# VHH binders against ORC1-type DNA replication protein 2 (cdc6-2), part 7

Target 1, 379 residues: ORC1-type DNA replication protein 2 (cdc6-2), of Methanothermobacter thermautotrophicus (o27636)
Amino acid sequence: MKGDKRRDIRDILLHDETLFRNMNAFDPDYVPENYRYRESQMEALAVCIRPALRNGRPVNAVILGSCATGKTTAIKKIFEMVESTSEGVVCCYINCQLHTTRFGIFSQIYSKIFGHQPPETGVPFSRIYQTIMQHLASEKRALVVALDDINHLFYSKNANKVLYDILRAHEVFEGVRTGVFAVLSDIEFRYALDKNVDSIFIPQEIVFPPYTREEVFNILRDRVRVGFYPGVISDELLERITDHTMDTGDLRYGIDLLRVCGNLAEADASPVIGEEHLERALKSTGPVNLIHTVRTLNENEREFLRILADAGEDMTAGALYELFRESTGSSYSSFNRIIEKLEFLRLIDTRLTGKGVRGNSRILIPRFSREDLRRCPGF

## First folded at step 14 (VHH; from u2 with T52N)

Design x8
Fold by OpenDDE, look of step 16:
Order: structure tokens, then C-alpha cells, then sequence
Structure x8 (fold): chain B 379 residues (1-379), chain A 121 residues (1-121)
């Protein structure tokens, strides 16, 4: 009869002992000091910005990778480095999930340059735009804009305009030097650009591949090292958290899981995170990441996930295509694109089986449960 | 309510001239880039010319040297002077407006109903 010692809320609140050395280490926006496993990508980003440091135009880039592959962190880190190195380059990070209008986007740029927001009322876009570009020209400062999750601008039909306004500014404002880092989770984005925009964007492609299990473990370990006091969590438990993280395909899930476990342990007045805390955390942490990822999918992609979830284990790509075709009328090429995307997003795994009569059949394996998918809006 | 009303279209002989006008209302005209597009029968809408709020102009290669875009902010009016007209210039011409720099693609916030220009012998 282990007494349900309902710890007095006051005791929980007044508990002076924290397991957390730095709670911010578990924030999604935390930029680690040691950013590992993305050296090549960081170098590529630096190479794109390098001309701007030498009074040239920055090279445009398309940054590709699934969610939680470190794209945002890499960009922020490189921008910080650039800004620390030179006042001649303005780096502006914009989350396009939050800012979807032209005015909103350029307001962020304005704020970055001038240290305050433009007037909310009465100022037309053209004035804000002109003020920005004139300033850049007069001060001989280059502008690099990172548009994170730029797919949202396509949904708002502002992507082409925003890109054009940034990239073609030099045609109207002499001496303006601008570049764009477009961050995408979906490779299909290239096809959505207007041909006139595509002709001027000419981006360097920088790919952020998914983290390996070992990389995920090490990244999480580093977060533990920074975020918790020594001895708070065992390597064994971290291995388990890593496994769960891999199942979701989202590093943010693992980081959040650590945070939640820490909070639970602290609430229990435990000096260590135990298995019981992990179990409770797993129950509490809904497939938030899955929900988020699924929200970014189009209707056909969602439909495929539904089909896949309903399909038994070890279904071949061919069999799944038939179901998908029946449901959506989509082509095989479209189907393959979806598979590639979903694999890229780590929603599915693919396995080649040598046993097929007509060659190597591909088996598609969902990384989510049907139950988890049902918890996602739209399913 | 935003309105763009094109006028000046009509029948003209090859080598002739025509001046199109677009009257704008419902927005601050001097803060907008303005453009002309055209659509021939059975063809896609194509960019003709644009003039932004700074007075910078852009022309399609097919009309460069023959067409001149201008604006009168006091009259909230956009103009297209078309000289040396050709049969291939036959189209419905549309006025468009946008707050941006100007675009040579068809993503403008506001559009007129169009005016027909027919170049025929």
C-alpha cells in the first residue's frame, strides 16, 4: 500500500533543489555551444555568406532537411558568427510560420536593421521597403534573409513576391546586395516558384540529412550535460529516450522528453530521473511531433499515411500504390515522390526485400502507430 | 473598393498607334507598382510592362522600344503608349496593381477587367 503521498503543492513549489542546471538547454530555440555533426553544412552556409563580407553579393541557398535536423540552429549560429565578425552584413532570420505577409516579413527585416518595429498603421509597404533598401545601399551593408519554413509563404501566395522583392532590389536601388536562404522540409518547393523568380534565385543546395541514432544519442547527451546536474540521468535511460526519439524521427521530441522527465522527477522530489518518470512522460507527451509533421502534409500525403496505417505490416510499395491510386487517382511518379518525402520526414521506413518475383520489392513501414495517427487532426 | 478600369482599346492597323489608360481608385495609387498584362486568344496571360512607385520601368522583350508605360499620380492613372503595333499585339490588355517592387509575373493584388486591342489590316 505505497501511500499516495500527494505531495503538498506547496512542497513542490518550494522545493529548492532543482535537477536542472540550465532549463533553457531543453528549449526548442536553444542554440548549443557545440554544434556537432553539421560541419559541412555550416561550411556551406559560410561559403554562401562569404562574398557579402567582401563587398560582394551573398550566394542564395536552399536548405533542405526534415524537421529537427538542425537547420534552424545552423542558420542562427552562422548568422551570429557573421554578425560578430562584421557590421557590414545584416542577417535576418524569419520564421515564415509566424510571418506570412509581405509586410510582416519586411517588418522583421526593418526591426533587425533599425532596432524597432515599423509603425503598425498608416505606413504602406512601399515605404518600409524603400527605407530598408535605401539604408542598406547608403550604409553599404549586405542583407542575408533566412526564410524558415518558406512553404508557408507559398500557401499565402507571397513566396514569389517576397523573393522577388529581396532579390531584385538591386535593380532599383543601386549598390544593394541581398541574398536569401530558403529553408524547406519539402523538396517539392522548387517546383512552386515562378520561372522568373527561379531564374534569379539560383540557389546553392545544402542538405541536412537525418541524424543517425548515434548522433541523436550524443546530441541528447550534450543537452543532458548542459541542462541537468551530473548524475541526474543515467546513460541507460538516455539510450531509451534515444530509442523513443528515433521512433518519432524528431530530435525535438527527445529534448522535450528529457525536460518533461526532469520536471516529473523534480515534482517527485527525486534526485534522479527514473524509469517511472520516463513512462509517465511518454504517456503525457502525445505525438505532438507527429501532429506537427502531419499538419505540414498535403491531402494526398495524408491520405497515403492513412492507407499505410490501415495497411497490415510488411506491405509492398506496389500494393500500397494500388490502394493509393484507387483513393486519389495519383500517378506512380506522384506516389514515389510522396514516399521519398515521407521517408525524408522519417514518417516511414523503406526496406528492400530480395524475394520479389519481378525484382526487389520495397516494403514501407510506418514509424507511427495507427492510434497515434488518429490523434492527429484530419485523421 | 479597389477598382482598375482600362480604356483606349480598339481596332488599329498594323504600324499604327494606340494609347491605353487605366483609372485606379480605392487605394493610394502612388504607393503601388502598376503593370500591364495582355492575353491573346488561346494563349496565356503575359507580362507587357510595369512601373513602380519610384518610376522604375520594366518591359517585355517583345514590346521594348515600341511601348512606353507611364503614370500620373495626380490623376490616379496608368498609361501605355503603344507604337508600331503588330498583329501579334492583338490581345486583351489588363491593368494590375501591387504594393511590391514590380513583377514580371502575374501575381498582382488587383486587376482590371481588361480592354481589347485588335491589330488588323
Amino acid sequence: as target 1 above (379 residues)
Amino acid sequence: EVQLVESGGGLVKPGGSLRLSCAASGFTFDDYAMAWFRQAPGKEREFVSAINWLGSTKYADSVKGRFTISRDNAKNSLYLQMNSLRAEDTAVYYCAADEGLYYDFGEYDYWGQGTLVTVSS
Scores: ipSAE 0.830, ipTM 0.954, lowest interface PAE 0.5, mean pLDDT 89
Fold by OpenDDE, look of step 14:
Structure x8 (fold): chain B 379 residues (1-379), chain A 121 residues (1-121)
Amino acid sequence: as target 1 above (379 residues)
Amino acid sequence: EVQLVESGGGLVKPGGSLRLSCAASGFTFDDYAMAWFRQAPGKEREFVSAINWLGSTKYADSVKGRFTISRDNAKNSLYLQMNSLRAEDTAVYYCAADEGLYYDFGEYDYWGQGTLVTVSS
């Protein structure tokens, strides 16, 4: 009966010994120094940017791959390399989960160029846009914009406009050289593009295949090497973490699992990560994709997810709306928008019930379990 | 409230001319790109012309050389001078507004109710 000695919170806080050499190595946004197994993709990205370094227009690209296949990291690394090599190219990475409006997108570009955000109030989009493009033209700088998770812009109905504004800028501003890297998990987005945008976008496709088990192991091992002190975790345990990671198909899961294990071990004042820490971590670690997606949701959207999770299976949209309205006071229009967004984000599925007396009722089906949602911050 | 009100439509003979006007209100007109679209009976809405906030213009190939888009910021007005009109120009003409560069596709933030132009002998 090894007594659950609940370590005094003070002891946990004051523990001077850390297993972490670099905790940031386990951050989802961490860019490793040694980026492995994506050499061909990185080369392809570089080839797309290469014309910009020679006073040409960068080649557009569609970067395709499942979640956690290294797309974001590859883009960031290439951008860093390019910017370190030349001041004549501006590379702007934009997460479209966070920035869904045209103003938001171009504000990021503005910030990248000028080092500060545009004024929040009183400045129209046209002025920001003009300032950006005029600067690029006058300074003879090419612009490469990576739109990560660009599918969010399709949801907001801004994708065509944003792409058009970037790609057609040269028609209005002489000498402007722009390119777009669109990052997606699914190629079907191209079908959603307006024909006039599609005709100019003409992207090179760059595919990021899933990592093999060996690759996952080695990637995690590298993270361990950077993130932990030597001897903190055994290769045997890392193999197990790799197996669990493979089961999820998400490398981020493995990285997060390492972090959580480390934290648990530290909390236990253990000099090493043990099997017991892994077991506890597995119980506490939610689906990383769900967590990341949920983080991008606003309060009403989160509330709806909560309601949906609590309502059980096979609830109609109408019934859910009543609950949602009662909770938030939101309109049906707002509710429908939320449903569409959540469906687009693949958080829910919708099914039409053929047999309803009052017409086709829409059933909303969560793609997550209540338990998984509870593991998300804010729930 | 944003309003776009088209006027100037009517019946005209082939080879004739019309001038359409669009009166804008409820937004800062100077900061917007303006466009004309048209929809013929049984056809999809199609791009006609656009003018952005810098005065840059775009035309559909079908109207290039015949139509002229212009704007008067002081009057918050958009114009479309249509010359050498043809039967195929028969349509409801719509005024549209957007903050962007201008677009030759139908994703504008604001739309008018339209004005009918009929070209017939």
Scores: ipSAE 0.834, ipTM 0.959, lowest interface PAE 0.5, mean pLDDT 89
Fold by ESMFold2, fold request of step 20:
Structure x8 (fold): chain B 379 residues (1-379), chain A 121 residues (1-121)
Amino acid sequence: as target 1 above (379 residues)
Amino acid sequence: EVQLVESGGGLVKPGGSLRLSCAASGFTFDDYAMAWFRQAPGKEREFVSAINWLGSTKYADSVKGRFTISRDNAKNSLYLQMNSLRAEDTAVYYCAADEGLYYDFGEYDYWGQGTLVTVSS
């Protein structure tokens, strides 16, 4: 260990010895080859797609689970497997936070099929849609569309149109076979589909429960084995990283801690990650990242976080709204939009309490500690 | 500016016929699905019939076999031929337009002001 002495930036850039066997294992977009603890979910997804490989209609699914429970990874893995097996099924993954309109959704499908985007203007939606469905019909290809964070299509009031246009295409385009994987981070998010959409959607529900501590430890250890040379980090330090990961409820935090620890140890020219590297990583990864994110928030959004942090416990949306309204005068509609934004920024999670679909019974779970928030300006 | 203007409503005896028209302007008619919805006094608006840009049609079960939807792209006009009219067909009939498939729910982008159809002895 060389202690806490940091090399200057030029030495860091010119360092030619590394602890990383594969640094990409710690990237946010890394799709692990060894994907475990979701075997039953992967099997359920495969069963939903299997009819499409056999000239049948895919089975629709709703994929439920809080953030960082592996939903997106599972979908990407199954889509890779299907596309490796067959050209007869088009698998299209769409992030509905980025593509919130009917036109946007179908432009992504178009791009998946044809390799380029349609023109943003001058081409009506009906022509893009027709081109997609005529291709599927003529080439005898099924379509499976994963709508990740589909709640955003409900917020934009596009959900009924998008689902209808995908799932009823066969009524107009003979032989077209389509299915939808709808992904929700809040398993009790209340949505209402029009009866004529609901009658055709009828999905299998596939639940991604939170990982246990043991599962988190093993997932992180798998990433260590892929990303670091042997012996770089001890199981004892990995246990500590696991504990911090469990405190946030976000597996990606643990992966980021590993990345930062590796970089710090490498900058120190240390052959291993030591306790002091973890202590420095905790300082650099926690409050500083939170401070930068919080600076993007307006005063009402900051007040939301203050109330949540001051509670010292998880709160229902209803309880928080009562305090929030008294402090800010905001409507419930505005309050709900703040929840959506803060979930997007990964500052909070939501979970339904008991058995229910009421929105105000959601439990709001901070991804930060009260202490860390107090270190931020304005809190 | 998009406009949908319904006409042809009126008083008709049970068993009679009536033809509704909807004149459309302000958009490329050939690219749109067109629909009729209706709303009886004190009731929710309900789907009647739709026809898309490919000529595919859909009908509510309550009107199937009695009503015929059609379109004339040269005149930018939508029609509803209503035969064998019943008292329960009494409603304000609305023309609607959207670029989607032919929705049987009321999330169309454009709506007319409606024309009243009364079926009574």
Scores: ipSAE 0.772, ipTM 0.941, lowest interface PAE 0.7, mean pLDDT 85

Design x8
Fold by OpenDDE, fold request of step 20:
Structure x8 (fold): chain B 379 residues (1-379), chain A 121 residues (1-121)
Amino acid sequence: as target 1 above (379 residues)
Amino acid sequence: EVQLVESGGGLVKPGGSLRLSCAASGFTFDDYAMAWFRQAPGKEREFVSAINWLGSTKYADSVKGRFTISRDNAKNSLYLQMNSLRAEDTAVYYCAADEGLYYDFGEYDYWGQGTLVTVSS
């Protein structure tokens, strides 16, 4: 009768001994001090910014790579370096998943420059824009904007405008020097810019290839060194985690596994992470991609997925909309936008069926089960 | 409700002049870039001219030197003075508004219904 010694929650909470030296090392947003294996890409990024440091215009770039190939980290690191080196260059990183409107984008730029958000109400976009550009001109500061996951701006139909506003600013504001780093995680995503925008953007392409197994192992090892105390995890176990990471093709998965394993081990009052912890972690850890994607969804988008998942079968767009409308009060336009977004995010598939009496009905197909979605925080 | 109402269109002879007006309402006119677009029969809508909230102007190459865009913020009005009109200028002219810098492409937030300009001998 192996007594279910339900460790007293208090004991778990009060356990003063942590396996974690630095828990932040396992944060997806953690920027390691030693960023290895992207030297060439970082150099390329630096080369694009270099003119700005010399009173020139930065070179635009398209940064391409699958998820978790280190694009974001590389950009952030370079930006930090640049800003530490020169006050004459402002670097602004923007996650376009979070900011999809022009106002949102330029609000981030505004905040970066001035250290506070623009007024929420009453200030038109043009004023914010003007304030930014005038400041840059007057202070003779170059602006480099990284638009991470820029595909979201295409979905919101703001990509052309945002790029135009940034890149053509010099036409109106004398002396303004601006550049854009467009970051794409979907290698298959074909972005089509308006010809007038495309003629200005002329980007350098910087590709982030997938990490090799060795690279993944070393990266994870570095995270372990920073994040755990010595001896907490064996190299053998790390090798296994590396293997699982490689299977997913997502470095973030491995990092998260380490975190989860650490948490489980601590909960068990174990001084080391063992195989049992990994096994448990593997069972509990949903597809990282799904988790991350779901985290970016708003309430309506989540509700959409919930409804579809609960149905357990393919649904017509009309049928789903009825349920969705009842639940959220959203318009059909909003609903369609959600479909497009979720399809883009590969959370759903859509199919047009010619057989409907009233024309081509769109069928919505869930890609993930309700169980899978429930494993996602916030769902 | 945002409204853009174009006027001033009509029939004019080649070499003639015409002045288009766009009356704007329902938004703060001074904070918007304004533009003229035109669409000829069977053709795509094309950029003609734009003027932003700072008064900076942009023109299509085809109309440079002949057309002049201007705005009167006090009257919430946009104008297009068209001189030396050509048969090729025959189109429905649309007024457009956007908060951005100005655009030479057709992604404006607001559009008028258009006014027909016919240049014919």
Scores: ipSAE 0.846, ipTM 0.964, lowest interface PAE 0.5, mean pLDDT 89
Fold by ESMFold2, fold request of step 20:
Structure x8 (fold): chain B 379 residues (1-379), chain A 121 residues (1-121)
Amino acid sequence: as target 1 above (379 residues)
Amino acid sequence: EVQLVESGGGLVKPGGSLRLSCAASGFTFDDYAMAWFRQAPGKEREFVSAINWLGSTKYADSVKGRFTISRDNAKNSLYLQMNSLRAEDTAVYYCAADEGLYYDFGEYDYWGQGTLVTVSS
């Protein structure tokens, strides 16, 4: 009886994967072989590193853009290319959400160079640091460190120390050549550094703007072609997923929506993704982008969003500023910088009225629902 | 418990000299960068000089050529020789320690209580 009801392991595996040709294509860590729409940014990154391949010092960069605009992919691809070309440049990518302290950052650099973590027993930071820099000097290797989400080092009050220790190493260790790629969504990054750190971190700015709708559709279509068998999802549903992705401003949302739709269709034993699967996926993938983005905001920026959301109607910049000033005491200059940041992050839109007593004034339009904002921690 | 105890402050006439000391305990002195900072009345604390575990030194522009930082690892002590003193050198001088390179900004992990230096007629 048991033998009669057994199924071939191959049948189970095939059934479980009939929609997915390559499930990894929807993985957050997936790096596509065909990386599109960032050619100028890739060239700018290469120009920054090129001196290190020629016995010079790499050029520092600040890489600006909201999450899922391709920043991490671009950095990982350029680092892979550099390391395939030369042993003379150490390229170290560090996620500052995971490594928030000076010791943690330099432990990652140490591990990249030596293939193992620093000694666990009684070794002070100064000796780990010295070991790293003596290696770079003696082996004539440059170091390029990408500090992804560097804002977390500011929150932990480690940013000034980390940047100083990386970029001033040459003052003590002759011949050491170092550079930093600082990745952040805050256009005010340079203002936040101590003046003595700011004077050594003179970066090239490299901007990763939001993708256009056409770009988002094509990127998602490329992922569909890699990740699903042909015919699994219609162009019509892909257009809808594109629209939802544009509404959130986060490409990761669209990619995750594809993954969830595929899983739902397989659970239903369906050979295709249908509209029902998309509707169910939309419920489960709600405000993930919004939650991640608002976590990067300071208290004044959060208050800005609360005031805008509470209005429930069109609000001029002037009207919002009056409420914002009353609540926070902030200057108009600070208020305007918040508008620029939130527009860059695709959390708000602005529109000129074209009419009014004071000339043209802006209308501020949220790119989120009040209900979704209230589901975010801290709102 | 880490302790940094400054001494050697006092009253001195313009053009005079003074030597500050900082006695350190509670950590391996040889593994730390050491620094002097100062704070004049009504002003923000400012960097004076630093020396790291390899003996490399850094000085604020306002004190270069007049002040000399040194350390004695056998005595766990940091020193600041202050020559050609000026009225604007009047401040409370603080000893600081950190495992980093030799920062010229005030984010050191450990601080002393300070010693007052007054440069006046």
Scores: ipSAE 0.771, ipTM 0.943, lowest interface PAE 0.7, mean pLDDT 85
Fold by ESMFold2, look of step 14:
Structure x8 (fold): chain B 379 residues (1-379), chain A 121 residues (1-121)
Amino acid sequence: as target 1 above (379 residues)
Amino acid sequence: EVQLVESGGGLVKPGGSLRLSCAASGFTFDDYAMAWFRQAPGKEREFVSAINWLGSTKYADSVKGRFTISRDNAKNSLYLQMNSLRAEDTAVYYCAADEGLYYDFGEYDYWGQGTLVTVSS
């Protein structure tokens, strides 16, 4: 009974000993108590919001930085601080990857204010909008909206309307004070706005540069302190995880390595994470997000990624479609659905580079390395 | 099924007046901001005036003081009273509708086919 492989698997799943003091420290959405190396960015964000606490209008901001540079954490921390000191400022964070339409964006604002979603049907946008703005005016509350990954509102052709409706509300609703924090990774944002929107969205620029190696090590060590019991992992192994994290440029990879190492050590009934656990984690979680995501894709979607990876650099949608059609026979509408799905899954980004009347092209940007894709089954 | 039908265009002398109408159907008129845009031959379409669902109005600088936008929700109709007309006002005038605030850019959801206004001696 005790030698039964079925019972051994059960014991692994249910064993009493754990290395994790707080496994939430390794969650993608974790907001750390000790938030380091962004003090000047935090101060800049606070300066943008400060007028709203003094019966003025918030200052708009554009928050620039590559993925995993702490932008989202900084915004959530400043919003928590503002809301703890005042009920006079509504702070609303919105992930534009998930909420891509005008109705969706304002439903999130509505929910932040009123504690429940508006009805999905039977209520026109104009009624939801009026309810929000009448509340802000009557209760003398300012609104600050963070639009994270705002490029997705441009892809859905909603950016001009959303920004206008937020920032010009004061023209109709006397005393309403609004501001926007737009989060993006490229400069094209400014070139894509209508002139009548661009003239009202005059933001302060706040840059989140890549972390240094020393900063990455210290951030990971802070997560170890919160997430593991003392002595579970050595500084020497943290140095190695830091080096691997620097190779990818993505803090999330390092945090995931810590989580997987902990799980492997627990499965081995080890009181500590050893070098053998890290080596196993590197092999089993190499391109961890990529392997899991690719497994969910159909063959046409996989062929799309093969063609993009084989190019070795960014590729226009037109060029990729011609190769894709030759390989799969797929329609243009199927091709566009694949772009939208892969963008949602964070496997690619798109960017508009042409401003011409005709022949405008999208650039498809892989969020994976060619070498990591080749390590996935079926590639 | 959504329709915006403009009328009231025509030929008028400089300094004269015209009243444009837009009959709306296929949506709840009261919930929409309404706008007029115009396009002169060889030029881009430009904003003229807008009125939202609370009756607030906006005008392009070139028409302030001369044009008056109004709406009659009982008749599902939008109007543009154009006074002191100039040769520069010659254009096709379009009615537009959207649930948003009252945009002065051309991303409205619904558009009419236009009515021609010619200001000439």
Scores: ipSAE 0.736, ipTM 0.925, lowest interface PAE 0.9, mean pLDDT 85

